# Miniprotein binders against q9lnl0: the designs that were tried, part 6

Target 1, 290 residues: q9lnl0
Amino acid sequence: QLRHGFYEGTCPPAESIVGRVVFNHWDRNRTVTAALLRMQFHDCVVKGCDASLLIDPTTERPSEKSVGRNAGVRGFEIIDEAKKELELVCPKTVSCADIVTIATRDSIALAGGPKFKVRTGRRDGLRSNPSDVKLLGPTVSVATSIKAFKSIGFNVSTMVALIGGGHTVGVAHCSLFQDRIKDPKMDSKLRAKLKKSCRGPNDPSVFMDQNTPFRVDNEIYRQMIQQRAILRIDDNLIRDGSTRSIVSDFAYNNKLFKESFAEAMQKMGEIGVLTGDSGEIRTNCRAFNN

## First folded at step 30 (miniprotein)

Design b1
Fold by OpenDDE base, fold request of step 32:
Formats: structure tokens, C-alpha cells, sequence
Structure b1 (fold): chain B 290 residues (1-290), chain A 87 residues (1-87)
């Protein structure tokens, strides 16, 4: 089972090592938080938090990375670096899945988000199959989203927290919100700005959170209320009666958001985890041991 | 409702067809999001995966600018449309 302090006996410096690595990268590049959030999400919601996303495809075997939906996932070098250091100190001890979890947690805190504890003891999966990748996009209905998140243990509040919280940092490619650019209900000034920004044929990116794109905070929810949500799903959250009040609550209460986001992150990190003797402890996060 | 789903599918098909005419990769990419999301809702992994495949090609196009990728995309989109028509 997962537990706090899982590595206290086997690798006491585990979390500190990860934290240091994350900090070093974050200090140089504030986008690390967004990267790791996405990484963890894309891993966890696809057959659980088993680091399946980290597996590089080979000529012989594709992986989840082979899927276009994961093309924009980055930060693997952070995980690699952490793993490298861990393997030197605690060989074959700390799973890649745990590294992702710890790293993401730490990155959120660095970005001004909530500090929360994570239970560790995850094992790395033995499967990374492109066909397993089923990710919700920005055009899904709120109802569909609710259903999907419910199936993995999220209530509406934590769903909203996770979706918005995840979008409070990072960027979205223009292709993700072509509908918004054409949406007459979108803030006209922002719409105009986005039209300009998205003129390029190479699918440029814009910040989802237009105000604090490097800070994990409730700002994105305020923007939702202001009709300044970039992604349809975010806009729908404020429009849909089932989530509107939650968005409003988060918009006006950053503490509440942070608490909810912390909960959401904790829950996400524990989706379909492998424990005990299941799976493996990879020595290289990008490849199965065998 | 099933009827609403059908209408959505039809809309997406038309939109894809139009996007293919214009050749706007961004629009195509967006529509693929809609398609894949719809596929998710419908529990159709084949359509979803095909959409993903097209996305991959688009990403490659964005990265390389290789016009040959557009041809590939066109073929795949046509296949996608066919699949959607069969829904």
C-alpha cells in the first residue's frame, strides 16, 4: 500500500533529491510546473500512475509517447535527472512513478500552489501501449467530464479544481481553442488578441491563464467568470450549472481552490497505482528493465 | 440523445470536409479534438485513435513543414470521415 514516508527506511533522501532537481529546473524555467502537471495527468489518467508515459518508443515497440496527444508532454529530463541521482544513492529503489508524483507536488508548491503530502510506494508499470491513451480534450462537455472523473474517484469539486488548476499554468496551442476565437461570448479584447496570436500556420501557443501563467492560483477561475477562458471546457465550467458555483467559489476563494487542488492532486496521483510486488522499479524511466 | 449525436457527427464531418478544402491545419487539429472527444463520449476507441493518428501527422507537419504530411493527413481524414459516417 501507499504510505507517507514509504522511503524513510530504504531511501531517506528520496524526496529531497527529487525536490532539489525540480527546484533547479524550475528556477531556470518556470514552465516546469505546467510540464510536470501535464505529465502526471497524462500518465495517471491513462491506466494509472505507473509511469507508462515515460517509456520511449522503440523501433520494435511503440509507447504512449507515440500518441499525438502526448506529443506536447515535456519535463522528462527532470525525471531522468532525478532518477539518475536516486539511482546513485538508492539504486533500484525509487520508482519513476513516485518521482513523477513527488516532482509534480514540489513543482506546484514552487509555483505558489498548495503544499500537500503525497503517499509513495508506487511501482512502475510494465505496459505502455498507445491504444490505452484515451484523454479528454478541451471540447468535452461538462457532463462527460464529470462522468469521466467520477469513474476515477473525483467529485465535481475536485474535478473543477484539477481542470482549472492544471490550466492556471502553462500554454495551449491555438488549435485547441479555435472555437473560442470564433465565440462571440468570449471577451472581445481577448478574442482579438488571440486571433492575432494565432495567425501563424504552425499552431502557436498562448497562456491559458492570461494573468498569472506561472502561478498556481485561482486566477483562471476569475478569468472564466470574465469570459476569458481560453479552452472550451474551462468556459463551460462557468456556464454549466453543475460547476458554475464551484468556479465562482474558487474564483473568490483562493484558499478553497488551493485546498481543493491539493486534494485533487493527491487523488490523481493515486489513480490505479501499482504497489507491493506489482510492476517494477525502473532503473531508467524511459525504458522497462526488460 | 442519439439524434443529437448524429447531428454532431454530421456537423463534424462537414466541418472536416470544409477544413480539408481550406487546408488549415489548425482547424483540422481542432476538429480532431472535437472528434476524439466525441469518440470518447461514445466509447469508440477506433475513431479516437484514428483522430490521434491524424494529430500525430499534424504535429509532424507543424514541426517539419513537410508538405507530404498534408497528403497523409488528407488520407487519414478521409478515413476518419468514413468511420464517422458509419457511426
Amino acid sequence: as target 1 above (290 residues)
Amino acid sequence: SPEEVRQKIDRLIRALQEAMKTGDPNEIMYLLWEVSDLAFELGDPEVMLLAYEIEEALFQFFRTGDPSKLEQIARLVEELIRKLQEE
Scores: ipSAE 0.583, ipTM 0.829, lowest interface PAE 1.0, mean pLDDT 95
Fold by ESMFold2, fold request of step 32:
Structure b1 (fold): chain B 290 residues (1-290), chain A 87 residues (1-87)
Amino acid sequence: as target 1 above (290 residues)
Amino acid sequence: SPEEVRQKIDRLIRALQEAMKTGDPNEIMYLLWEVSDLAFELGDPEVMLLAYEIEEALFQFFRTGDPSKLEQIARLVEELIRKLQEE
């Protein structure tokens, strides 16, 4: 069973150790919040939050990391550092899946997002198969996205909170939004700015939140309303009647967004978890135990 | 419906074949996203994984300019078309 304070008796400093490691990385590199958000999402929506994404491929066995859609996931060294410290203090106690959950929660707070509690007690998965990776692309329709999120237990409001909240920080490379810079309905000043930014070599990137790119807040939804969304999937949320009012609600009420995002992140962190005697507690997050 | 799915697959095959003639990597990328989203809906991991592989090769080409990636992409797109025809 997941519970709050799961490690209180077995590893009292567990959450503080993870928090310190995350803070040290975030203090030097504000992009770590975006990295950890993506890591947790890619782990949790693929057969549950069991840290299967962290497994490195071997000569005999590819892993979820072998799939191109995961090639851009980064921040694994943050998880490794936290795990290394935890193994010194509390051997074989704190799962890699819990470290990802705690680290992401802490990185959101550091970026000005909601502060929220997470339940812990996750165990680590025993498989990491490329064929399990199912992730939708940046031009997906709202209807398809709603079906996909429903299939993992999320309603439309949770979906809108996760998509926008996951994009309030981070960057998109120009190759991801060429259709947007051709769209006459896009804000004309931003479209011109993006055309200029994208003239650079080697597929330049831009912030998905043009106004507050390092802060987890509701600004991305205000950008959507102003027709300034960078990715097609984000623009779809304001254009589609099934999501339009939710986008508006978040854009005009930052507190509502932060509460909704916190709840959505809590729910996402509990998808398909392994507890009790299921799975294992990995000693190295990159490899299954012997 | 199965007929609507088949018609979409046929359209995507024709669009991929046409994009290969123009050689525009951006056009291929957008078609790959349509293909991978369709494969997601159909529960077809072989098509999804191949689309993801081509997508990554395209990203590497966009970021590095390495022209050897274009040959790899062409071979993989031809393989993708064959798999879609088997649908």
Scores: ipSAE 0.753, ipTM 0.900, lowest interface PAE 1.1, mean pLDDT 93
Fold by ESMFold2, fold request of step 32:
Structure b1 (fold): chain B 290 residues (1-290), chain A 87 residues (1-87)
Amino acid sequence: as target 1 above (290 residues)
Amino acid sequence: SPEEVRQKIDRLIRALQEAMKTGDPNEIMYLLWEVSDLAFELGDPEVMLLAYEIEEALFQFFRTGDPSKLEQIARLVEELIRKLQEE
């Protein structure tokens, strides 16, 4: 069963060790928050938050990492470093799934986002199959996205908080938004800037949040209001009647956004978790035990 | 409805066939997103995973300019069209 402070008796320094490792990486590279947000989302929405995404493929067995939609997920070395330290202090105690959860929570706070508690007690999954990977693309309709989020227990408000909040930091490569630079309704100054940026070789990238790309805040929703969203899915949120009022609420109330994002992240971190005697505690996050 | 889904599949097959004639990687990528989202809705992991594989090959082509990726993409798109025709 998940609870706050699950490791207080079995590994008292667990959360502080993860926090220090995350801070050290974040201090050197502010893009860590975007990496961990994506990692947790891709892990949790695919058969639950059981760290199945972390399993490396072998020549005999592909894994979720073998799927192209996961090729851009990064930051696994941060989880590895935290796990290595935890195994020295508390062997076979702290799950990789909990490390991902704690690390992502801490990286959000470092980036100026909400500070929130997470429950712990997750165990690591025993399965990582490519066929389990189900992720929607950047041009998905709001209607399809609502159905997908509902299927994992999330209402529309939670969906808008996760999509926009997950894009308040990080980059998108030009190949992901060619339709946006052709859209006459997009802010004309930004369109021109993006068209110039995308002329470079090797599929250049731009920040999804043009004003505060390293801060977790409501600016992405303000960008949506101003016709400046980079990805089609983000622009769809302001254009669609089922989501536009929520976008507006977040755009005009940063406190509401931060509280909603914290709650959404707490809910996402508890999708389909393994607890108690289920799953395992991996000694190496990249491989199943034995 | 089942008829609406079949019509959408037929449209996507025709669009993919046309995109293959022009050879435009951007057109193919956007069609792949429609295909993968439809496969998500239908619960079809084989079509979805193939679309993801082609998408990654396209990303590698865009990032590196490696022309061998275009051959890989063409082969995989032909396979995707065959799988969609079997729907």
Scores: ipSAE 0.769, ipTM 0.905, lowest interface PAE 1.0, mean pLDDT 93
Fold by OpenDDE base, look of step 30:
Structure b1 (fold): chain B 290 residues (1-290), chain A 87 residues (1-87)
Amino acid sequence: as target 1 above (290 residues)
Amino acid sequence: SPEEVRQKIDRLIRALQEAMKTGDPNEIMYLLWEVSDLAFELGDPEVMLLAYEIEEALFQFFRTGDPSKLEQIARLVEELIRKLQEE
């Protein structure tokens, strides 16, 4: 079973080591928070938080990482570095899944987001199959999103917290929001700016949160209210009656958002986890032991 | 409703066909997101996987600028359109 302090008896420095590695990378590159958030999400919502996303494809066997939807996931080197240090101090003890969870938690705090505890004791999965990858995109309806999140145990409020919270940092490629650039309801000034930024043929990226793209805060929800949401799903959240009030609450109450986001992150990190003797402890996060 | 779904599919097919004529990879990518999301809603893993494959090719194109990827994309989009027409 997952528990707080899982490694206190087996690897006391586990979380400290991960934290240090994360800090070092974050200090040099603040986009680490967005990277790790996406990594954890893309892992957890696909057959649980079992580090299946970290497996590199081989000539013989593709992996979840081979799927185009995961092409933009970054931060693997952070996990690798943490794992390398952990294996020196506590060989075959700390799972890759736990490293991802701890690292993401720490990166959120560094970005000014909520500080929260995570239970540990995850095991690494033994399967990484492209056919398992089923991810929501930016064009889904709110109803579809609600249904999807409900299927994994998230209520509407938690869903809004997770979607917005995840978008309060990081970037989106222009190809993701071509509809918004043509949307007459989008803030005209922002639309003009985006049209300019997206002129390039190589699919440029823009910050989803235009004001505080490196901080985990409620700013993204304020932008939704202002018709300044970049992604369609984010704009839909403020327009749909089932989520509008939640967006408004988060927009005007950062504390509420942070609490909700912390809860959402904790829940996300525990989706379909392997514990006990299930799965394995990888020595290399990019490859199964056998 | 089934009718609404069919209408959406038809719209996406037309849009993809038009985007292929224009040759705008950004528009193609966006439409693939719509297709993937629709496939997600419908629980159609075959369409999803094909869309993901096309996305990967597009991402490679964006990274490398290799024109040969565009040809691959064109073939895959045609296949996708065929699958969508069968829905």
Scores: ipSAE 0.570, ipTM 0.819, lowest interface PAE 1.1, mean pLDDT 94
Fold by ESMFold2, fold request of step 32:
Structure b1 (fold): chain B 290 residues (1-290), chain A 87 residues (1-87)
Amino acid sequence: as target 1 above (290 residues)
Amino acid sequence: SPEEVRQKIDRLIRALQEAMKTGDPNEIMYLLWEVSDLAFELGDPEVMLLAYEIEEALFQFFRTGDPSKLEQIARLVEELIRKLQEE
């Protein structure tokens, strides 16, 4: 029961309100796109796109936010701001799950990525348990990653679009790629640059896309081909026979990448959604109603 | 296969024990990623969540230099080794 324009009758300004809030944050801080991409991915692949990630832990009840793998997720204040305005205009109407979906779509477009429609009508989940968090790390094998993405309905091409597209913006701390800067196969000029950057105190970070770090485009795939990928999983995508040709196709065809990324994001945003009378419409995205 | 999984677990236990002796936080981090990915494949939430907890403590150590994190990490890694031995 997801459909395009779900709120046209019940909250006509819903998508424009979210878009304005996202733009205001993005205009001040271009890293918003990376934050929202990570937020949606971490929400959707953990028991579906039901905004379970947004629930704050309490002294008595931990949540998905209590898990260390989620400690770096940020941007929740953007969702809160959109929800606050939506509750003034259309009380108890627009779900937090839909706000995350719309906000992420809009942030991608602001960063030069594809413009695409999303279906809406998601409702918010009623549980957020640490034991549900299941996320792979930066050194995962391509084979394991393929199995994980298949288990949530994604083929290899969709996986490559999501991994690279999710890394075309954003940063990685030096502790995440120490194996890469010791790898003699990595581009020697970039290795030297990274060694210098990583000498700083307090685990410095670098952009995963060294050329266009604030744009959603195919440049990350061109970096992979040139032996300039930052994370081990990204370098493995160009080395593994199961994914190599897809990386090449995206690297040499930005339009193909953008279309594939848009389709992949649309599919990801529909994993395990609650609709109809399931779940709830939270009034505060950080807490269950009651 | 079950035998290959057992061999991986045994190697990870030995590697973790050796990394604890050298005290190299980066080596521990990479072993934790192998452990957490294996736990992901096996559907073992207790091992996976413990590995995530140690990972976060390591990130906090790398970013702040807080030496109290090293003792926390050591205790948690010893618990992780015990959990892996029970596999």
Scores: ipSAE 0.759, ipTM 0.904, lowest interface PAE 1.0, mean pLDDT 93

Design b1
Fold by OpenDDE base, fold request of step 32:
Structure b1 (fold): chain B 290 residues (1-290), chain A 87 residues (1-87)
Amino acid sequence: as target 1 above (290 residues)
Amino acid sequence: SPEEVRQKIDRLIRALQEAMKTGDPNEIMYLLWEVSDLAFELGDPEVMLLAYEIEEALFQFFRTGDPSKLEQIARLVEELIRKLQEE
């Protein structure tokens, strides 16, 4: 029941308002793209794209934010600002789930990624439970990843596009790749650099894409080929026969990557969505209406 | 295979025990990622959630430097090891 232009009749300025807010934040801080990508992923793969991740925990009830795996998610203020403006112009109309989807799309384009359309009409969920949080980490096998992504409608190509594409911007904490620092097959120069960078006791962060960490492009796949992937899953993509050719294709064809990434993002944004009369239109993205 | 899984579990248990001796929070954090991923593969949400709980405690430790969190982490890791042994 999602459709392009869902708000044309109810809130014509909806997408432009979100876009403006996103641009303003992105212009001041280029890391916004990585933040929103992670936010949408962490929301969508946990009980669908229903903005459950945005709910703040209360004394009475925990939320998905209570889980440590979500501790590093950022960008909530962007969503809040967009929602605030939308509620003034179109009260109780645009869902938080749609705001996340639109915001992430726009942020990707600003970072040099593909421009793509998104269908809207998502509604906000009524549940945010820590026990629902099940996220794959960086140490999973390719086979496990393929299986997991298949269950949510992804093929191998779109999976590779999403994983790599999501890592073409942003940072990873040193604790995520301790295995790589000890891997003799990793590029020796990069390994040495990472050992130095990760000496601190407070789990510092490094760019996953060492060359263009603020640009959504195919550079991450070139680094995979060069044995310069930081996360194990990224290194596994180039080593596994089922994904190696795809990584290679993306590494040498940025257009192909961008097309595949656009498809992947569209697919991700439509995982387990609520439509019609299901769920609610949340007036505050951090709290249920009731 | 079940045998391969058991070997991996045993390795992780030993690694966690060693990390607890050294007190390296970064190593513990990484091992928790491995454990949670394994738990995902095994379909064990209890182990996964426990790993997440320990991660939260570690994040708090990284942010605050409060050594009291280390005691909590130690208790939770011991519980995790027990659960892994039961797999």
Scores: ipSAE 0.583, ipTM 0.829, lowest interface PAE 1.0, mean pLDDT 95

